# Designs tried in a protein design chat: VHH binders against DNA primase large subunit PriL (priL). Part 24

Target 1, 340 residues: DNA primase large subunit PriL (priL), of Thermoplasma acidophilum (q9hjd1)
Amino acid sequence: MILPDRKQILDRELIRRIADTTISGSGHSDGLSEYASIRKAAFAFVESAVLGDQAYSPIENAELAFIVWILAALDENIITARTIIKARDTVEKQLRLVEHYEDLEEFGSRLGIEISVFGEQIGKDHLYRIGVADFATYASRVTGSKYRLSNQIVREGYVYVDEDVMAKVLREAFVSFMFDTLDQIRKEDAIETIKSVLDDLEKIRESYRKAHNVRMIAGKGDASMFPPCMKEIIKNLESGVNVSHMGRLALASFLHKAGYSEDEIVPYFRNAPDFDENITRYQIKHISGEISGTEYTPPKCETMRSNHLCYMDDDPLCHREWMKHPLTYYEVKRRNRKIR
Short names: E, the ipSAE of ESMFold2; O, the ipSAE of OpenDDE; V2, 0.75 times the mean of E and O plus 0.25 times the DockQ between their complexes.

## First folded at step 13 (VHH; framework vhh_rezetamig_d1)

Design y1 (from t4 with H55R; at its last look DockQ between E and O 0.01; V2 from the best seeds 0.00; counts 0 for: pae E 9.2 > 2, grease 24.9 > 24.2, placed apart)
Fold by ESMFold2, look of step 13:
Structure y1 (fold): chain B 340 residues (1-340), chain A 119 residues (1-119)
Amino acid sequence: as target 1 above (340 residues)
Amino acid sequence: QLQLQESGPGLVKPSETLSLTCTVSGGSISSGGYYWGWIRQPPGKGLEWIGHIYRSGRTYYNPSLENRVTISVDTSKNQFSLKLSSVTAADTAVYYCARETYLGYFDYRGQGTLVTVSS
């Protein structure tokens, strides 16, 4: 189980020992093979995040610490974001499997979140309470109406939540912890500390470039494979109907992730009442991470519904219980069309 | 409930500096994983991203504006600010402050403030 400790993550001498461990040699020190295993697992974790591998990858505190230093040395916003998201998802699964509530309270405390068990006074399914300010900070990043403050039991400045909501709050606090801790490591210090594995860092960059280029080419298709929500946005843009900021963001980020180039995306916006090619190209560069440093992911179906952008009518695929993302729709439609 | 409010002069003379402040309530600028940004919409035109700042002071700006823009943060006042120098009539717009999550969403929580560049 990950129980984050910023002092351990920032322990430069521990990181150096992990980086410098030699596979072969005459050393008899206990823990040398352990350090090599930690290093290997940390690099594998970052690479799997870069490649988009959704498999659960359990890690421990030492591996998390080394991962942070890998990210600091790479200093690439997209790789950092993907890795932190994978770590977030790993932590959330870990939190849902905790057998002792004390472990959840300790986890929260290490992240600066004060929580307590309080199920007896409110209801059997609302075992935790948290201050409204902390809930507002972290739950606002969680998609879905279940996680809105207006849908919670609120009493005397506290929010009372079930284990599912608490796990989501804690995972978002973990994200903040990761960014805060990463911000305390200078790139130059990270590079010096793990200089013995700089070739492995470059392999991570190569893996990202290969995966990104392959996904873009493989993702190209035609509009007949698009989910109904994207088809409706396209139809509205072509008709000159006002499309909200969220709708435009959703379409542009969807097309980018589907492998469309800037030149291929721009025409979709040409009939917008306020179309400006220079501004549109700039916004596409922002979404791709070219100027923002962060690549945008299209909204999930929940977010599309909440913004009144979901047009699933009688589409059989949209009505599947597992269909939760416009990109998943596109990937499934492309898979089913392809003939070997 | 997180709330963003823009404040500052609504009229700026050409060649002067446009200066706006965003006050954040119901949340903290010091929280990691958030970017604090400025976006503008000229009358009858689309949205233009100006730039954003992290709580550490790290900034990233729209390259077309980079030479004229400064975004700063004051975590003790829970505020962040925009300065845009050497303004012209083309800088007349509704200016919004917003929060961007690590998920790539930017949030128009401010009401927006019209800034007119005219003498």
Scores: ipSAE 0.011, ipTM 0.388, lowest interface PAE 9.2, mean pLDDT 78
Fold by OpenDDE, look of step 13:
Structure y1 (fold): chain B 340 residues (1-340), chain A 119 residues (1-119)
Amino acid sequence: as target 1 above (340 residues)
Amino acid sequence: QLQLQESGPGLVKPSETLSLTCTVSGGSISSGGYYWGWIRQPPGKGLEWIGHIYRSGRTYYNPSLENRVTISVDTSKNQFSLKLSSVTAADTAVYYCARETYLGYFDYRGQGTLVTVSS
């Protein structure tokens, strides 16, 4: 569980260490230090937020600290907002998973909110007490009648709430905490402090720009960047498995959109049991629009699933709610592939 | 702290099988949504992706190598391995084991091991 620490977050020396620590040896060949791990995790978090990833991603305190400085250096309102919202949601989930009520109290304390458990424990359920002022401030930012002050038990200046309500209140307090902390960091200072990773910041900006473009343009990449469905189709073809017409269409159109030429696409089909080069080339030309005048796009993820061509397995990227197209998968991978 | 370390012979004869093992410490291969993979860098060339494996055992390989490559995982030992059959001089490279995130970058990588194919 994250326990926000403003002092830690604002520790410039710590942040510098995180930023400057490099993997020893020729080009990232050596194991990552702890600081390098923190740095990578922080960047990954921000990037996931930029890409609209809503999946739960646990954050450590040091990672959070570095995230704040990344945001400060970027100084992009949309990126900041997305990242903080993602962090908020992560924190809320963590709060709900707390095993000990003392952890909630501590969390509140870190945010400057006094909360305490009230009453007898009934299983894992506790009532919590929070000052009416704090409740009014943060609960007002939560949508729903359940979170309105008028619907709460108020006694002697305190509001008595369940864990659900408390989690909502505390997440909003966390948001406020994050913005307040961020406001204490000057952009120039942030840039100077994490100057060693400025190139990575630019990558984040670029990722944002590309991710929100309406037109998907996939650059040519290697097979490691392909979604599981395409990799599986390729695997089957290579093994001489009879891949369905839809599967072949999906792969051909995918490769075409990924920037592969006809000559580069044909080899993928050579091991098919019914391989005919002339027919294959004709089909590729048809898919590319050379013959048909219409350029084909690979099927959506939904279509792939309905045709039993989806092999997402436990791929986290495939399981993202916003993942709706194989080309989106490819773009995300291509953007993030760092071969240094 | 997660660490990856390659192990195996540095010299392999032509037509033989290159075999490497990656030992993971400081974390479990069975935990998280990561890919565990192999990459290599031939002398004077860029990095080439070989393949990766899921914790479930599902594998994906570079099509250029697919017929020769086998990646396996041993969760009990917290290791995963690479086998490359029918090696030639073209397979001479520094080989790296790496963890790949869902976003597509390698967040952890071994130090690399040079494998030379020579008679």
Scores: ipSAE 0.073, ipTM 0.617, lowest interface PAE 2.8, mean pLDDT 86
ESMFold2 (binder alone), look of step 13: mean pLDDT 90; pTM 0.914

Design y2 (from t4 with Y60R; at its last look DockQ between E and O 0.29; V2 from the best seeds 0.00; counts 0 for: pae E 3.6 > 2)
Fold by OpenDDE, look of step 14:
Structure y2 (fold): chain B 340 residues (1-340), chain A 119 residues (1-119)
Amino acid sequence: as target 1 above (340 residues)
Amino acid sequence: QLQLQESGPGLVKPSETLSLTCTVSGGSISSGGYYWGWIRQPPGKGLEWIGHIYHSGRTRYNPSLENRVTISVDTSKNQFSLKLSSVTAADTAVYYCARETYLGYFDYRGQGTLVTVSS
């Protein structure tokens, strides 16, 4: 199980060793040194994140460390965001796979969160105790009524939750941890530290460029071609439901990539309870990169699921193994309509 | 619930420095994963991003304003501030402080404060 360690992550000497170690035929069956393996895995992870690969890839501590430095050197917000989301989801999965409750406690501890098992341990069904403040901070970032403080058992300053809820809380804490740690590394220092692999960084940049280009959909389709998740978000918005920020982001970025203009996107949000046209337009511009310089894509299906925004219903297209992104859904629908 | 509130003078003379403070309540600035930013809307114009700060103090600014903008944070007071130097009439706007998520959108903002640059 991954145990985040800021000290390790920020260990420049370790990072240098990982970056500078050449592949020597000695010690590993595949001819890769341990450091070379770590390096390779780290780059592969970042690249997969950029490409929207949803395949589960366990992360080791040293790999995580190097990933952070890769991100620091790249200094691209979209790459950072995608990578950290992927890491978050990976960590969540790992947390759910733990065999011992102590592992969760230790993980929490590494993130500055004190958690403890409540009651007698009967199998995997344990309740955990977490401070109200910590819960409020990180659970609020998770979409769904199940994660609302008002829906929890609160006693004497503690929230009592099951393992599933705890995993969600901890993954968000992990995200915070990652950003905090990343923020401690200057781009220039990162570039200098991993200078031996700068060419590989450029490959990541190229992958990013290609991925963004591929995801741009030429020709605007109608709402009937939208994936169920987007339709559901739209439906909720139309009904005046307070859609989560993630949901709004997903829809806005989806519509943007689908070729909708700002003026065409804004109306989708008009029925939101907190609708502000100026703010909405600003957000759209930010998402499109007009303001931020970084264009955001809608979340991948895995991210949508992890944020409880996935709505597959009985749609066979959503159940395809190769369906990994809402834009892919849209593309398929557009192509099929052209053939009919 | 997280709340942001802008404070500062509503009138600034040309060539002087505009100074605003945002007070955050209902949440901690020290919480990672968010940026704390400033945006503005000149009369009759769209919103413009000014910049943001991480709780560590790391900043990013709009390139068009970079030479004139300073954003700072005081985690002990749960506040962050904007300074815009050498102001002109073009800097007249409603200024908003906002929280920016790591995913690149703003999820909370203040009510805004009008700052007029006039002699």
Scores: ipSAE 0.366, ipTM 0.741, lowest interface PAE 1.6, mean pLDDT 86
Fold by ESMFold2, look of step 13:
Parts: sequence; C-alpha cells; structure tokens
Structure y2 (fold): chain B 340 residues (1-340), chain A 119 residues (1-119)
Amino acid sequence: as target 1 above (340 residues)
Amino acid sequence: QLQLQESGPGLVKPSETLSLTCTVSGGSISSGGYYWGWIRQPPGKGLEWIGHIYHSGRTRYNPSLENRVTISVDTSKNQFSLKLSSVTAADTAVYYCARETYLGYFDYRGQGTLVTVSS
C-alpha cells in the first residue's frame, strides 16, 4: 500500500540516482536493477494515464516519488491532472483493500488528516471517525448527497462514516498531498535532476499528442460562422479554462444540431483536462438521441443569458429582436455566406 | 458546508483600485489541489475569468487583465482577495469568488457582489 512520504518524494539525490541508472536486463534483486525497475514503472504509469488506460496499476512509494518529478519536469497541466487522477483512483482501490487498520491511520497521519478506526460506539457500519474540519474540506470535493455533512453522524467535532465515505475523503486528501508536494519542486530543478531521461519525457509528450491529435473536421469557415457564445466556449475549452457543465452541454448539442457527427464533435473536447474519449462519445450519443431516443436542443438565447453563457458583445445579429437561438444565428450566417 | 462570501465597496471611482475580499467558511483554503479564483460578469455579457491563486501564493491571471490584477491569500484568516487597478466603466460587473478545481472548472462560488465604476 502507498504510505505517502513527502521527504522521500523530495529527496533529490534519490531521484537523481534512480534517473541515472544505466544498467539493464538485471533482476530486481540488484540495487541498480531495482532503480531501473522503479524508473520504468514510473514512466509506464504516466504513459498509461496519458493514454487513458483505466486498468488498475499498483505503484510503490519510490515509483510515486519518481512520477512526481516526471510531472514537475514535464510541467503540462493536463498530463499532471490525468496522472494524479489515475494515482488517486489507485489509492482509493488500495484503501478499500487495507487489511490492517493501523496502516489506514498512518496513511491519514502522513496526509495530515485526523482519522481513526472506531468500532461500535454508534453502529457497526460507521467504523471510521474523521475530524469535522477535514471532512468538510475534502468531502466537498466529492459529488453526491451521500458525502454531504448534513447526511453524516456528527458528535463532538467528529464525523462518523462508513468505508465508502472514508475512502473518498482520504483519496481527495491524497490528491491534495500530491499537488502540494508537486508545488514544492521547481521545473528547472526537476529538469536538471532527471536530465538523463529527458528523451523519455519527450516521448510522453509525443504519446499524448498522437493519442489526441485528431484533425478538426468543422472547417475553419464554419467555425467563424458560429455565434459568439459558442466561439467563447470553444476558446475556453481549447485553453482548458472555465467551461461549466452547462457550457459543455450547450456546445455539444449545438454542434450536433448543426449537423456535426460524433467524430467531428469529440475533437472540441480533447483539450479538457478531464477528457476521456469513451465517456465523451457516450455523452454525445446520449445528447444526439442515439441511446436515449431523445435529441437534445441547445439552450435558447434567453437560457444562455440566464446561465451566464451569452457573449453577444457588439454582434449586430445577436442584437436583433428575432434572434432567439444560437442555431438561428448559425443558419443566418450560413445562408449569407458571402457576408462572411 | 463550504461557503464563499464576497465583501468590499460596491462603488469605485474611475482610475482607482477595485478591492474585494472573499471569506471561506466550512473548509480550509490551505488544502492543496484546488485554486481560489475570481470571475466577473459585466452587464449583458458572459462570465470572464480574472485569475486564481494557490494557497502557497502562486497566481495565474487572465492575460487581458494581467497588468492590472493582483490576487492574494491570507491563510490565517481563510481569505483571499482581488485588487484590480486603474478601473474604468468597462470593469463594472458582478464579481464572484469561487473555488476552482484542478480540472479548471468552478464547483463552489459566492453569491456575487455588484461593483459599479462611476464618477
């Protein structure tokens, strides 16, 4: 099981030794072969996260340490997010398989979270006690009514929870630990420390680009005919910034109703940090009615305004009294192609 | 539950500095992985991301505002703040503070505070 150790992760000399190992073909019983195995597993983990491989990939503490330095040297927000999400999911699975509760309490201690195993005080299903401040912070990151404080047993500044809630809270604390630890490593220091494997770093970047490098099918002229609200959403998605769930739904349904196929819509979302092609395709199939039988229409302009998604600015077509729908905007531009 | 509350003057004169504070309750701003951000909505326009700060002090700003914006954090008060210098009427907006996930979207925000820039 992973027992986070910030001192080990930040041990620059250990990381340098792992990076500089040049011996290959040896078994794991050799000290130098062990470092090569750690390095290989760390790069494999990052690559699997970049490629969207959801298979469980156990990692050791030294491998996690090297992963952090890979992420620091790459300095790519989306690669970092995908890798930490995969590590989070790995940790959650390990937390649910813990055989010795003292390991769980040590795990929490390493993350700075007050957690203890507590048996029968308030029922057998509430085996875990978490300080209310820590619960409030980390449970806020988990979606669902089950994880709201109002649905928990609270006594004397503690929250009493089941295994599922415990695992979700601790996994989010692990994410916090990872980002805080990563924040302490300067990119320049990471590059210098693992410079012997910079070619392998570039291979990671190339793997991401190739896996997500798809030709935009929309055509540049067609995108220029989109209403300002959709152009802004697209710009934000390309930048990985500030696109709400409603904004993403509005764009996907707009593109679908504008005649774009699933293969043509998917590329608009590939730069999102949480992009998963299979999930995105499933959601597009749902919006298109292929799965649900009901085709979703993008919101009308008044709905876009009420959701703070309208970017009409000084666009003369958006300001027409009869302009009530983003699709109408697109149809007007399409009919008057010469004025574009 | 986690709550964010904006505070600060609702009226600012042109060329002065707009200053807002966000107080976070029901959760710690010192917890890593998430960012503390400011967004605004000018009348009749969409939401505009201003910038964010990590609890360590690292900031990132919207390039269009970068030269005029400063975001700071005070972890002892569980607060973070926005200063926007040299304001004009174009800076009139409802300002929101919000928590930004490492995936780049906001999952909690305040109710917003209207700031009017006028002589």
Scores: ipSAE 0.537, ipTM 0.835, lowest interface PAE 2.0, mean pLDDT 81
ESMFold2 (binder alone), look of step 13: mean pLDDT 91; pTM 0.923
OpenDDE, look of step 13: ipSAE 0.270; ipTM 0.697
ESMFold2, look of step 14: ipSAE 0.348; ipTM 0.751
ESMFold2 (binder alone), look of step 14: mean pLDDT 91; pTM 0.922

Design y3 (from t4 with S56K; at its last look DockQ between E and O 0.31; V2 from the best seeds 0.00; counts 0 for: pae O 3.2 > 2)
Fold by OpenDDE, look of step 13:
Structure y3 (fold): chain B 340 residues (1-340), chain A 119 residues (1-119)
Amino acid sequence: as target 1 above (340 residues)
Amino acid sequence: QLQLQESGPGLVKPSETLSLTCTVSGGSISSGGYYWGWIRQPPGKGLEWIGHIYHKGRTYYNPSLENRVTISVDTSKNQFSLKLSSVTAADTAVYYCARETYLGYFDYRGQGTLVTVSS
């Protein structure tokens, strides 16, 4: 578990050591120095974030420190946002894996939040106490009624919450911490401090451009333009997870409306546990109106949420008040690419 | 408590530039993790996102308005501004300034100001 330390993060000497350490030997396994390993891990983390990789990747304190300086040197809002979100999610997972409640307390302390365990330990289930002000500040950034102050137990200036709520609050505090720390580093200073790895920074920029400068397949947006809900459904299908009927309908209708042909849609469902090509084709024809005479549109965002198919928590565009439909998401993404 | 207040003319002539200022009180505009943005609602239509600015000066605009929109920030005055050039009747709307979190939702918003484009 990482314990953020602003002083450590802002240690220029440490950062220089990480940046300037040369790789000795034929690879990581052949005696890569600790600093080189940190550097490599930090760059890999940022690159993965840029590419939209949501895989869990543990972060060490020194890696986090170097990541911050990479972001400062790059000075790209989208890269920063993606990286911080990835880091947030990583931290949240780590918080949930904590074996000792003291570690949570320490983590909170590092972020300027006072938290304490309340009551007797019953297994792994603890209640935690958080100041009302801290809760109000950070819980407000979390989506869901469960995280609203009005739905919490409040006594004598404290909010009593479970581990889930605590993890959500602390991850948001971490986000704030990251931005605040970044704000203390000037771009010019960052560039100078990590000047030995500037070529690697450019590689990240290139990766970003490639990832977002999409395969303009003739009129069809690539999967990178899809809303989180559709991406998640696709991911589940690819993993052989049994996706609900509504999920399948949503994806098929979405792809159809996006201009995908039957032959282009069928492959998305091939890894489904119950995949039948004839049935799938029949369903697609039904959705496209070839059989039914009625063309299906993917469900509205509200419907996606009610069916537990919405994954908006990490996507700024989904959080727009005017965003009400998955196709709107796709349209916005397509437009943005045309202008760039 | 953070408060945002829009100010500027309520009437603009066609082809002129719409200019609005948002004054922020009860908090600093120089805060990490937030964007300062503008949204509008034309009569009978839904909300439209115009754009936002980070306190360090980085901007992002709605592509449909990008060529006409300029958002600026003055940290010394704790203000940020909107300029929309070459206005038409289609730009008639209630304009809101708002604070936007890093996740893209607005946690604070002004009361809004009606701007009418008319000759």
Scores: ipSAE 0.030, ipTM 0.529, lowest interface PAE 3.2, mean pLDDT 85
Fold by ESMFold2, look of step 13:
Structure y3 (fold): chain B 340 residues (1-340), chain A 119 residues (1-119)
Amino acid sequence: as target 1 above (340 residues)
Amino acid sequence: QLQLQESGPGLVKPSETLSLTCTVSGGSISSGGYYWGWIRQPPGKGLEWIGHIYHKGRTYYNPSLENRVTISVDTSKNQFSLKLSSVTAADTAVYYCARETYLGYFDYRGQGTLVTVSS
């Protein structure tokens, strides 16, 4: 179970000891290998996050501490975001499984959030009370009208919420805690502190580069013939920018109709901060009709435009009066290239 | 409550540098886990991400604009800025400053300011 502890995370000598742990020269384990297990679990967690592995991987506070130092030493935006998102999801799951309200209050206290189980409910399912300032700070990142302050029961400086809203607010507070704590560790200090395991850091970088290289190879070929709207979506995904559900649907269905296989489509999404390979493959199978029985066609240009996904700019073909569909754009470019 | 406000000239001559400042109030630009970004929308067209900056100075730019864009931050003034060099009429747009979350989407943005490039 993760319980935030900034003092433990910032304890440089503890981190150095975990990094430096070795087996005695007698070829015999001396009384303790717990630090080696913590180190191994921390690296496995980061690796799984980089690769988009959705297997639930419980970790403890010491492992989380070492993860933060790995992230500080790597200093790579996408790896950091993926790892914190995986930790966020682990925490949210743990928060929904907490059996004792004292554990929730302790979790909140360590994050500097005033949260309590309200002894007398205002509504049947509104068991939790959060200060308005804390709610406003953390709920702002949670998408959906359910999480807006204007849609909450607010009385005397407190917001009264159900379990779902409580878990979402606390998980976002945990995310802020992680980033704020990470910001307190200089890259140079992290590299020096875990110097004995820099080879393992390079393995993480190699895993990330391998995933990126697969995406580059899979995009080879007909991408020059793609309409500007699809090129823009691809560019955003490559940069680690989150793309809306409609944008992802448009790209996946376009690539499917352009003849790309599931294995060729998946890499386009690998750099998204919330990438999950299993979910992505499921979505592609659904779009292709394998699971749904119906193949999805990418939206018409009118629909792309109304969803703010059209980037036609100065493209001559997009400005033709008759150009109304991204697939038509692709077909025209393919036919013209064959002739040329 | 967090507020973002764009400021700068509404008219810029071709080939010159477009310069905008975003002032953040009701919150600190130094908050971890957030990026401070610029987006624009040319008349009748979709939104275009220009780039963003982390409060410690790390920048990320749209590759199509990379050669012409500079984003900077001044934490002491709680401000960040955009400079776009060598502008043309194609750079006429409504420019927005925004806070980007660790998930890559905006949770707050300014009201926007129209910048027109003309002789």
Scores: ipSAE 0.361, ipTM 0.710, lowest interface PAE 2.8, mean pLDDT 80
ESMFold2 (binder alone), look of step 13: mean pLDDT 90; pTM 0.913

Design y4 (from t4 with L103E; at its last look DockQ between E and O 0.14; V2 from the best seeds 0.00; counts 0 for: pae E 4.3 > 2, placed apart)
Fold by ESMFold2, look of step 13:
Structure y4 (fold): chain B 340 residues (1-340), chain A 119 residues (1-119)
Amino acid sequence: as target 1 above (340 residues)
Amino acid sequence: QLQLQESGPGLVKPSETLSLTCTVSGGSISSGGYYWGWIRQPPGKGLEWIGHIYHSGRTYYNPSLENRVTISVDTSKNQFSLKLSSVTAADTAVYYCARETYEGYFDYRGQGTLVTVSS
């Protein structure tokens, strides 16, 4: 069972040993082989979360600790959220299978939540007691009338709940614990600590981009949020119309900065009159800094206009005085669509 | 139930700093997994995300505003704030404070406050 332990998670020396474990026969004892198993399970968990795999994947505290350092090194909000949600759901399943309520009390205690099943127990279905402040804090995240304070028995500053409500409260407290613990790890420290496995981090980024690209290729998602200038370049490339070198670089660098992989970018250019896949891949590697060491940024809107690549038409966001960059357009469109 | 309320001056002179405070009641801003953000809507335009802050102080800002924006948090007062420097008439908007969930959407928003930049 996952049993929250912030000190274990923040134990940088333990994390370094797990990351640095050698798979060769010249390594340390079987204890180091166990570290390799922990590392592999942690990466598998993160990748499954990124891909949206709903299958139950049990992990233990050491795997969870390494997962947190993977997330800190990646520093990608979407990957972090998906992984913590999967861990939340894993914890909830484990909490519902607990045979002894003392284990629930221990879990709560590690999260700073006092839980009791004795004393002022009111009835058969209200076996657990939790302070009203803790209930209000964590139950607010859980949807449904069953989890509203107004629908609970409240007595002398305590809320009396069944096992289902308690598991939901504890899982949300676990989410808070995970985000707060992750926040204590600086990206630079995480990268240094697990530097021996940074290639595996890039595999996770690629898995996310592939899953994201499949959705966007199907005509949904973030492509609808591209600025008009990039949409026009894409339209011209699809039609076999000549697109200037600057237009091609603008699109490739934009897609790269928007998180598209080399494999996802190349298809945009296949209808170009002079298309060569190997040359195109080399040019994308050059733009990404893989070969050059310098990552190219898409041109500012002023530069796009100077090169006759601006197609703002009547787009209200493009006409804003503060809109100076295609990447800013994309980020604004993505963020603003999610307001409740 | 969680409530967010904007407060601050409704009129700001050009080149000055716009300053707003969001007071959170019915819940704690120190609860992990939430971001506390500012959005605005200029007259006749769509909503624009300004930025957000985690209760630890970690911030992320809209790149187009990054040079002029500061978001801060005071957990002891259960408040967070926005400062936008060097304002112009283009910064006239209704400003909202909001909570962003770890799932990437806003689940609570203030009523909004109109801030007019006028000489």
Scores: ipSAE 0.273, ipTM 0.699, lowest interface PAE 4.3, mean pLDDT 80
Fold by OpenDDE, look of step 13:
Structure y4 (fold): chain B 340 residues (1-340), chain A 119 residues (1-119)
Amino acid sequence: as target 1 above (340 residues)
Amino acid sequence: QLQLQESGPGLVKPSETLSLTCTVSGGSISSGGYYWGWIRQPPGKGLEWIGHIYHSGRTYYNPSLENRVTISVDTSKNQFSLKLSSVTAADTAVYYCARETYEGYFDYRGQGTLVTVSS
């Protein structure tokens, strides 16, 4: 389990050793020294994040430290964000795998959060106590009603939560910790410290550019950028669930406006129980204006709600006052993923 | 609840510098894990990202605007600012300040302020 240590992360000498140590043919089954292994793992982690690999990859403390310096040297906000998200998710999984509650307490302590186990142990399940201020700060960043302060047991300045909630809180604290730590490292210093691996940094940059340029050229984003309503419609279609005419219209028009071609849109509807390719293509042509002369836009959020197609749940972006259209959601997401 | 409010002149002359300030209330800019950014929407066009700043002062700018854009933060006042130099008619837009999450979306945004570049 990762135990964040800012002092260790900021240990320039350690980082230099990790960067500069060459592969020694002796002592490890794979021919790598410990430092070389750390370095390799760190780069692999960042690369996987850039490529959108969501597979679980455990992280060691030294690997985390080196990852931070890689990010500092790269100084690319999107790469940083993706990497930190991946790290967050990894940490959350690790927290959930903790066998001893003391490890959670220690983890919290490392992040400046005081947590303690509360009550009697029931199997592997514990309740935890956390200060209201800390809970309010970090739980507010987690989507879902389960994580709202108003839905918690609050007594004498503390919030009592289960392991699931605690893991969510702590992962957000970890994110803050990572950003803050990263900010203490100057780019120039990072580049100098890990100068021996600059070629590897460029490889990451190249991977990033390739992955994102393709998306930019295509003029369309992936499904991860779609609003919850569209995702839900897609999910239903994929599952062979009957989607209403309005739902289908909404999705088709949305995809069209997102830059998808007819051939790219048709597959979304293939699993519909009443799928007919000719009819589907006709409908898409009608929506695109090829037949009707009028280009259709997806319905407004209000219309989606009134037709019971809104699935915003606790999505913070959907809950913004200024969010009034599914395409606005998509635009916000796309903009933030552009190479800067 | 976190609120962001843009302030500044609504009219700027060509070649001058556009200056806006965002005042944040209901939360601290010093909160880690967020960027504080500026976006704009020209008439009839989509949203354009201008740049953002971390509370430590680290900035990222849109490459298309990088040479003209300066974003600063004042944590003591819970404010951050935008300066855009050498403005032209193309810089006419509704300008928004926003908080950007580490997940890459704006979870809070101001109401926006129209800035018109005109002689």
Scores: ipSAE 0.125, ipTM 0.596, lowest interface PAE 2.6, mean pLDDT 86
ESMFold2 (binder alone), look of step 13: mean pLDDT 89; pTM 0.908

